# Designs tried in a protein design chat: VH-VL binders against Large ribosomal subunit protein uL10m (mRpL10). Part 83

Target 1, 224 residues: Large ribosomal subunit protein uL10m (mRpL10), of Drosophila melanogaster (Fruit fly) (q9vpl3)
Amino acid sequence: RGKINIQRPKAPHYERARVVAVTQPKYPELPKAKSCFKTRAERTQQQQENPYNEIIAREVRNWLDHSRLVAFFHLSSITADDIFRVRVQLHKQNLHLKSYGSKIIEQAVKNTRYEAIVPLFHSNHCIVFSPDPEKTAALLRIVRRVPQMVLLGGIVEETMLSRNQLVAYAQMPGLHAVQAQLVQTLSQAPGHLIQQLQAHQNSFVQVLDVHAKNQMNEETPKST
Below, E stands for the ipSAE of ESMFold2; O stands for the ipSAE of OpenDDE; V2 stands for 0.75 times the mean of E and O plus 0.25 times the DockQ between their complexes.

## First folded at step 6 (VH-VL)

Design g3 (from w11 with heavy chain L105F, light chain Y99F; framework fv_imvotamab_arm2; at its last look DockQ between E and O 0.35; V2 from the best seeds 0.66)
Fold by ESMFold2, look of step 6:
Structure g3 (fold): chain C 224 residues (1-224), chain A 118 residues (1-118), chain B 112 residues (1-112)
Amino acid sequence: as target 1 above (224 residues)
Amino acid sequence: EVQLVQSGAEVKKPGESLKISCKGSGYSFTNYWIGWVRQMPGKGLEWMGIIDPSDSYTRYSPSFQGQVTISADKSITTAYLQWSSLKASDTAMYYCARLGYDSSFDYWGQGTLVTVSS
Amino acid sequence: DIVMTQTPLSSPVTLGQPASISCRSSQSLVDSDGDTYLSWLQQRPGQPPRLLIYDISNRFSGVPDRFSGSGAGTDFTLKISRVEAEDVGVYYCMQATEFPWTFGGGTKVEIK
């Protein structure tokens, strides 16, 4: 039993579900502003934004430090219902989806070996954190049903992995020793293979930075 | 021991604002979401919305969108439910609950009774 | 919205006898990940709700084994094998498969 027309029908608002856009203030001031009112708005925003940005950056660093699995995704436009469903499904697996502004990410990884990830955040994005690297397979299974989330790569046990390396990691059996051995084996792969992985990573970053449609090398991909 | 402790009962008049709290303890506050549930006098349970305290991601049931604000202060492990202008129809018991890894509300606060009358 | 219909509305039972509570959803609760997000809550008189069963049939920590859940798709059942005095209260099913999340209307369990 319910009341007739208790609430106004609300259409889904696709940008409403993006947590970073909801919580992060935009940086509005231009050097050209001369209004007293605009100066007061700038002053309030500057004070609010700076303390909040530092708090958020510290939290991102804390997540990076305590997460043995971190995965980076490009995020296309997505409905509020779809992102909510994905967040709930990930949460069930102890996987934590979050979005942060590029400035916050840069601040969080400054003076760390993870500075190389900053270019991945020049476009719309999200990050998944987990303390449990065995959940990589569950992550990929869930995201497979979400075409709006495109895997870019990740960090496993403090080692940066390309998209292909992360997918390969997820398919390994027998997890403690095999996962450590996989990271070590990939690090010691023949120089040709390492160069190919590095070239693909650089090419992928370049395509994203030019705001192209993920235009990666279409030459015959490595099969199976 | 996981606990959610809510603020005490409130007696208010229509048009007044109110912010009630839910303090979590005994677990990593930012690893679990907090939901709010309303129970009108003599009625069942209604889901109001949910928040991830780590990044303040918030989702409201359509019946409550624009009617309340859900927020959290993770530095003191506290979630909030607030009204800018109370109505007599807001008289109810309000519960906070933690969303566990099984996507169920596994731990509940004791409830906050809000009474709104002239 | 998914409507959750509970039957019976009231279940008076004799101490030590079984009780069975039905919950039916207006559509399948199987989500895209293959999981079913159905739980059962108990609200004793004057107390907040507490979780009994999650994922259809899994007992939450500290819940006695006289409580069991079963079902699939749209039809779910909570059973109490031997009702005790402390089991008096209102029982709710809840779905978290589709937004917005919804509860059943409740089933009151009473001692005859």
Scores: ipSAE 0.673, ipTM 0.871, lowest interface PAE 1.6, mean pLDDT 79
Fold by OpenDDE, look of step 6:
Structure g3 (fold): chain C 224 residues (1-224), chain A 118 residues (1-118), chain B 112 residues (1-112)
Amino acid sequence: as target 1 above (224 residues)
Amino acid sequence: EVQLVQSGAEVKKPGESLKISCKGSGYSFTNYWIGWVRQMPGKGLEWMGIIDPSDSYTRYSPSFQGQVTISADKSITTAYLQWSSLKASDTAMYYCARLGYDSSFDYWGQGTLVTVSS
Amino acid sequence: DIVMTQTPLSSPVTLGQPASISCRSSQSLVDSDGDTYLSWLQQRPGQPPRLLIYDISNRFSGVPDRFSGSGAGTDFTLKISRVEAEDVGVYYCMQATEFPWTFGGGTKVEIK
């Protein structure tokens, strides 16, 4: 009586195999939880329809509308401690670091003047908002020490600036300094004019004096 | 005038949940972070954590991580500190404080006394 | 964690005399930018803490000029030039340079 190898049961006779195959309970394929197979596109669409996303999108719009300085950063792998440090430093300057999903950003800027920023948000990103454009230099100083934050560009006074332009802007003297310089330059203009006018007058007087001296010398009779 | 007004004193039993509040007024609530500080009876000040109300970004001291939850509702300019299950050791005065731009707590709430006794 | 050590624990002072409180950190409180986030708080009996000094030496609004802060790196001092009766309370230093933020143990100022 051959030891029934329980580990490798002999294939049943063809007829039995057919019966077993037919009698195998066809368990209804558990409806593939539509949720697990939702295409990235479907998930994205459902996320777009989330009322919560609308609220957040509105918030983003509010930030954009009330900020005079907006800077966009790519965010690479950063630790929680580093983020905290950066946020605290930014807070000291009344700078607000925020992170939003790309879809939220898209929704927020759709049909707005900011729509051009959408391509910047294909990867992990963060945004820094400020009501004060003069804080641009401070912002750049802070983020220079954070290699995980890469400046992509920004918006200053409703003008979109490239990375390079934003850096250049930060290096510019403040508006007041420029204004002061302008005033100084303008104040020098009249002074220069007066100097030029006086120079001509002085030159004329000198010529007259020389002429008068020469005449006096000619009138002095050689007392023989 | 900047003011932080905290909820009233609480007397609870061990195992009970509690949520205390800190309402800010006189300033832009979303522009400043709110910290929570514990002071046990007769003891010093202990920093618990901090929240940015603008986006509810929160950091906890390691000693308080997982022990409490800090939250905020910016719509009503209120920050919260909550426990899921109080312990007798949670008996303390709890202060909320505003983080100024100089990374100092410049304005403080009046404190909320929490007493947990069996 | 940065440990903040205050000395003395108690400072009995005669009215009109100066008081000095020391706060020592276990490590430098100077950050990478050269900033030091040290503050001093006063807590009067039965009251919440009050900010006195921020950034080592800056007096907060409404703080009398008799209060002064000094120090650098790991050693910091709060001075009261002339102690008044209203100055009775516990004083705390706080660092916010490194996470987690920490307080000193406190110094109790009392009138002799």
Scores: ipSAE 0.862, ipTM 0.944, lowest interface PAE 0.6, mean pLDDT 88
ESMFold2 (binder alone), look of step 6: mean pLDDT 94; pTM 0.959

Design g4 (from w60 with light chain A96Y E98H; framework fv_imvotamab_arm2; at its last look DockQ between E and O 0.31; V2 from the best seeds 0.00; counts 0 for: pae E 2.1 > 2)
Fold by ESMFold2, look of step 6:
Structure g4 (fold): chain C 224 residues (1-224), chain A 118 residues (1-118), chain B 112 residues (1-112)
Amino acid sequence: as target 1 above (224 residues)
Amino acid sequence: EVQLVQSGAEVKKPGESLKISCKGSGYSFTNYWIGWVRQMPGKGLEWMGIIDPSDSYTRYSPSFQGQVTISADKSITTAYLQWSSLKASDTAMYYCARLGYDSSLDYWGQGTLVTVSS
Amino acid sequence: DIVMTQTPLSSPVTLGQPASISCRSSQSLVHEDGDTYLSWLQQRPGQPPRLLIYDISNRFSGVPDRFSGSGAGTDFTLKISRVEAEDVGVYYCMQYTHYPWTFGGGTKVEIK
């Protein structure tokens, strides 16, 4: 191998989503068709990217709809070795760790009862899915030893639970105890949802205040 | 019934590229990881790497990092192993296997023999 | 890398007699959560590997009860209580407690 900087392509995000090179090779620079290559390649990449985002959003919806347990985490910096270890441990318990962009999550939950989860994804995050809600205790046991993963809340049996509710759910013995606690939780769920929205809104306002004090006003273009 | 069906045997020359496939059926493809294992002629098994088809998360054995590419197309329930430039030392049998929860590499493909010679 | 050492390299046995295969790891396969990710595979002549035993001692679906696994820490054993003609092949232990995942070198079971 020659120079270290030349030997390796950019970031593993590129690698994890697709082969090291894109599915379509970059067009080579040819002297005879320079403008045509730009137009063709640009159009193909743009159109491919748009349908790909919707496909991923549909997959996220499918996971949300068919998982009896969903848990949301804030994710700080973590080594490749540590995240692999955690993923293997979770997989052994039928728990599936995934990360999606916030825009993908927004598309996935649009016009669903889960639209309220979108604010959770403004920071670095990951999601754990499972068909087995009884695996909540195993999930929390595994991530206790992973300080880079901070529990934000979850969904159990199609009911949104706060962080504290999910922890309480994990401590309940047996299936019958879980069913009894879910009935209790459902009776107070409207209050907890409102409380979580209010707390998250206040946190979001704090982020906007910091942004404004840094004297950065960025206007995002609206489609017209 | 859970099945992993691999693409057929390949005879290639050094320097050529190759992409072999592993098609899963009889189970929810995106719920299970797919691993690739090499067996050189007359030798034992070597883990090459693994992929989670649901988000294309991959992890390679250090011996194979940068030597091969593992990918998946979940729309056709197929995982791939790819070389950009084959060497004679790549002559081997290549297996795909599914990593089951509450088990191990539980279902294996039939293998793809890759022969690289002038 | 965890080295998995299997003994014997070859195990010729008489039909109907037991066989015992040992697998030793270079370090403990007990994960910090208390689990041990150790498996046994069988590769019959001309066939792909198949899973026999996972988590040291659990038989995979469809595996006859003449196969059993045992062990702890660094020392593991696969036993075949009564060897049949179909049991001819190479047996591998595999660990995935530690990255990278590794296999034993194999033990060939043959009929005398």
Scores: ipSAE 0.605, ipTM 0.844, lowest interface PAE 2.1, mean pLDDT 79
Fold by OpenDDE, look of step 6:
Structure g4 (fold): chain C 224 residues (1-224), chain A 118 residues (1-118), chain B 112 residues (1-112)
Amino acid sequence: as target 1 above (224 residues)
Amino acid sequence: EVQLVQSGAEVKKPGESLKISCKGSGYSFTNYWIGWVRQMPGKGLEWMGIIDPSDSYTRYSPSFQGQVTISADKSITTAYLQWSSLKASDTAMYYCARLGYDSSLDYWGQGTLVTVSS
Amino acid sequence: DIVMTQTPLSSPVTLGQPASISCRSSQSLVHEDGDTYLSWLQQRPGQPPRLLIYDISNRFSGVPDRFSGSGAGTDFTLKISRVEAEDVGVYYCMQYTHYPWTFGGGTKVEIK
């Protein structure tokens, strides 16, 4: 009686194999958890229809509309501690760091003047908002110390600026300083003109006086 | 005037849940962070954590991580501190404070006394 | 965590006399940005804490001139030039350079 090899059971007789194949309980395919097979596209579409996304999109629009300075950053691998540190530093300058999903941004800026920013949000990103455009220099100073934050561009006073333009803007003297300089220059211009006009008049009078004195001296006959 | 007004004193039993509130007024609520500080009876101040109400970004002290939940509702300019299950050791005064732009806790709530006793 | 050590624990002071409170940190409180984030808080009996000094030496709005803060690195001092009756309470130093933020143990100022 051949030792039944329990480890390698002999293939059943073809008839038995056929019966076993037919009698194998067709377990209903476990409903493929729809969640595991939802294509990225389907997940994205479901996210788009979430009323919550609309609320967040409105919030983003609100930030954009009320900010005079908006800066866009790419985020590389950054730790929670680093994010916290950066946020605290930015907060000190009334700068607000926010992170939104790309879809939310797309929805927020759709059919708006900000639609051009959509291509900037293909990767991990964050946005810094400020009501004060003069904080641009402070922003750049802070983020220079954060290599994980890469400046992509920004919006200042409703004008979209490239990275380089934003850097240049930050180096400019404040608008008030420039205005003050302009006013000072303009205020000096009339004074200088008056001084020049008066100088010419005074010089002319002096020359005439000398001429008159010389004529008087020539007319005085040396009575000898 | 900047004010933080906290909810009233609470007396609870161990195992009960609790949510206390801190309402900000007199300033733009979303522009400033709110911190929470614990003071046990006769003891010093302990930092618990902080929240940015604008996006509910929260950072806890390690000692309080998982022990409490800090949240905010910007629509009503209110920050919250909550426990899922109170312990007797949670008996303390709890203060909310605003983080100013100078990164200082510049304005404080009046405090909420939480008493947990069997 | 940064340990903040305050001395003395209790400071009995005569009215009109100066008071000095020391706060020492276990590590430097100089931030990478070059600033030092140290604050002093006053807590009067039965009241919430009140900010007195921020960034080592800056008086908060409404704080009397008799309060001054100084220090650098790990050693900080709060001085009251002339103690008044209203100055009775517990004073705390707080660091917010390193997370988690931490408080000193407090110094009780009392009137002799």
Scores: ipSAE 0.822, ipTM 0.921, lowest interface PAE 0.7, mean pLDDT 88
ESMFold2 (binder alone), look of step 6: mean pLDDT 94; pTM 0.954

Design g5 (from w59 with heavy chain N31Y; framework fv_imvotamab_arm2; at its last look DockQ between E and O 0.32; V2 from the best seeds 0.64)
Fold by OpenDDE, look of step 6:
Structure g5 (fold): chain C 224 residues (1-224), chain A 118 residues (1-118), chain B 112 residues (1-112)
Amino acid sequence: as target 1 above (224 residues)
Amino acid sequence: EVQLVQSGAEVKKPGESLKISCKGSGYSFTYYWIGWVRQMPGKGLEWMGIIDPSDSYTRYSPSFQGQVTISADKSITTAYLQWSSLKASDTAMYYCARLGYDSSLDYWGQGTLVTVSS
Amino acid sequence: DIVMTQTPLSSPVTLGQPASISCRSSQSLVHDDGDTYLSWLQQRPGQPPRLLIYDISNRFSGVPDRFSGSGAGTDFTLKISRVEAEDVGVYYCMQATEYPWTFGGGTKVEIK
């Protein structure tokens, strides 16, 4: 009785092999979980159709509409603790750091004047919102201490600004200060004109007085 | 006027779940963070955690992490503190407070007394 | 965690007399940004806490002038120039420089 080699079972007789092959339960290929083979395009489309994304997109729009200062940042690897610190610092200045997916941003700004910002969101990004454009300088000051946040650009008073332009804006005196200076300058202009006019008149009168005095002295006969 | 109004006192048994609320009014709710503070009977104030209602970003004190859940519904300008399973040791006054100037807690709710007894 | 230590635990004061409360932190409360996030809170009996002072020395809106805050680094002081009956309660210092934020143990101000 040949030792049944359990390690190398003899191939069954060809007839048996055929029967076994035919009787092997054809387990229906588990439908390849459609989820694993969804093309990037299909995943993107499904994400676009997610009602939740619409809600978030509306939120983004709301932030954009109510913000007078919007700044876009590239976000490098940052710890949760660092994010918290930055958020707290920004909060102190009424600055609000938010992070959204690129698709959500696309949906939010679609058919809006802000559509041009979409290319900025190809990587990890965050957005800072503020209702106060005067906080631009504060924002930049805070972000300078956070190397993981790289300023890309922003929107101030509905105007899109480059990184450099935003930096320049932050360095400018506040609008009110400039306006005050302008008013001051304008208020001084009439005073200066009056002074100049008066100076000329006074000079003229002085010359006439000298002339009159000289004439009187010439008419006084030297009573020898 | 800025106001935080909290839900009423709660009497619960150990093992029960609880969710208390803090409603903000008189200010833009999404622009300010809400913190939660515990005060055990006859004891001092304990920081629990904070939430940004605008995006529900939350950070807990290590002592309270996993013990409670802080959440917010900005649509109704309300922050929440919840327990999945209360303990007798959770008996305390709970305050919500707004994070204001320079990380100060500038406005406070009236407090919610939670009593957990067998 | 930063430990905030308040002294004294209890401060009996005569009406019209000054009171002083000390708060010491286990480490410097100066943040990397140069600011010090120390605040003082008042809790009257049966009431929620109320903000008195923020950023060491700034009085919050509606806070009487008799309250003043001072200090730097690790040592901070709340002063009441003339204690009034309404000042009875527990006072807390709070730091928000390092997370988690922490409170002092409280100082009970009472009228003698």
Scores: ipSAE 0.849, ipTM 0.939, lowest interface PAE 0.7, mean pLDDT 88
Fold by ESMFold2, look of step 6:
Structure g5 (fold): chain C 224 residues (1-224), chain A 118 residues (1-118), chain B 112 residues (1-112)
Amino acid sequence: as target 1 above (224 residues)
Amino acid sequence: EVQLVQSGAEVKKPGESLKISCKGSGYSFTYYWIGWVRQMPGKGLEWMGIIDPSDSYTRYSPSFQGQVTISADKSITTAYLQWSSLKASDTAMYYCARLGYDSSLDYWGQGTLVTVSS
Amino acid sequence: DIVMTQTPLSSPVTLGQPASISCRSSQSLVHDDGDTYLSWLQQRPGQPPRLLIYDISNRFSGVPDRFSGSGAGTDFTLKISRVEAEDVGVYYCMQATEYPWTFGGGTKVEIK
């Protein structure tokens, strides 16, 4: 990749940091010498002592837990008008475009099954969340018209999918893409693949339970 | 049911600050954007801006850029509209409204009347 | 900015008669996705606006079927097939196709 548009998260205030991260071109910056000399404990302590970052990380964990579809994109330079237009289009389909710093993502997935996604955030990026995995086809149709957003991969029903797998999933109705993934995994039977499949299966059931409880809370009528 | 409840009417003097609120209930607050709309006395509607409460992404109408601040606190499902220094020309009714999945402002608050006079 | 022009400014109507409100945009409201982000709002006297019609012609929940929307491109119409006393108020068209979002100037429907 010749261009990496990454800006370190700046967290003086949640709202300003979020707006800046979404609405401007992000160019890569090399790590500074001070970053090279910090110990593991110093880096962890600085991260732990910034309560704004922990609040944002909890929010990312919450979106990951409540989203049956998560898609990761590389984000090139894009105008404020174009990103607003795309966000409105995605919102119409219950697709929610967001951007977070790489350190926030790392903190959000720490001690979860999703730690493997951290390398995807080495460059300028954005994430699309949705509670509805059937909207994968709509997502891909919208972003096909947006060359500034390049699909990297995603998570569907707690299963990590590559770019090509996600595209294939979008062409299949309902649960068939998940079932095809399971069959493919079992046919290549090394024991660690079976163990990872069992972990995804357990997480899939857990996500469905959270989704049902979330819908129940949303449906509760407001009393007067 | 979906409901947006705004803070009560305000009477202020020029130069004072003000923050009015819009509390959403009956829906998943972070899944819908909140817009603010001004209605000058006896006039039509003007879009002021919009916020995605999930990440505080905001976009202001050019007419209001730099003149107001839109914010949200998702922990209490509340959006805000704020002035640092009110002018007499800010006297108006202010509405919050939710952006639905139809790309329209589907549910509206009751309005907050702001009166700025010497 | 897309200018939304409503005609007429005022529409006095006899109870039970139809009313027709026009909205014209200064440029096409057809979005790249093929949808047109045009909506109609009603503001009864002393009340906040409420959504009537979205995407040109779709009635919002709880809106009576005497309200209908039509149009394409730059020309849109809201029709009330049989005006009732509760329909008195100001009607606005709104576009959300392009930033900044804009409203029409309003059409007052009143009983004559």
Scores: ipSAE 0.636, ipTM 0.853, lowest interface PAE 1.9, mean pLDDT 79
ESMFold2 (binder alone), look of step 6: mean pLDDT 94; pTM 0.958

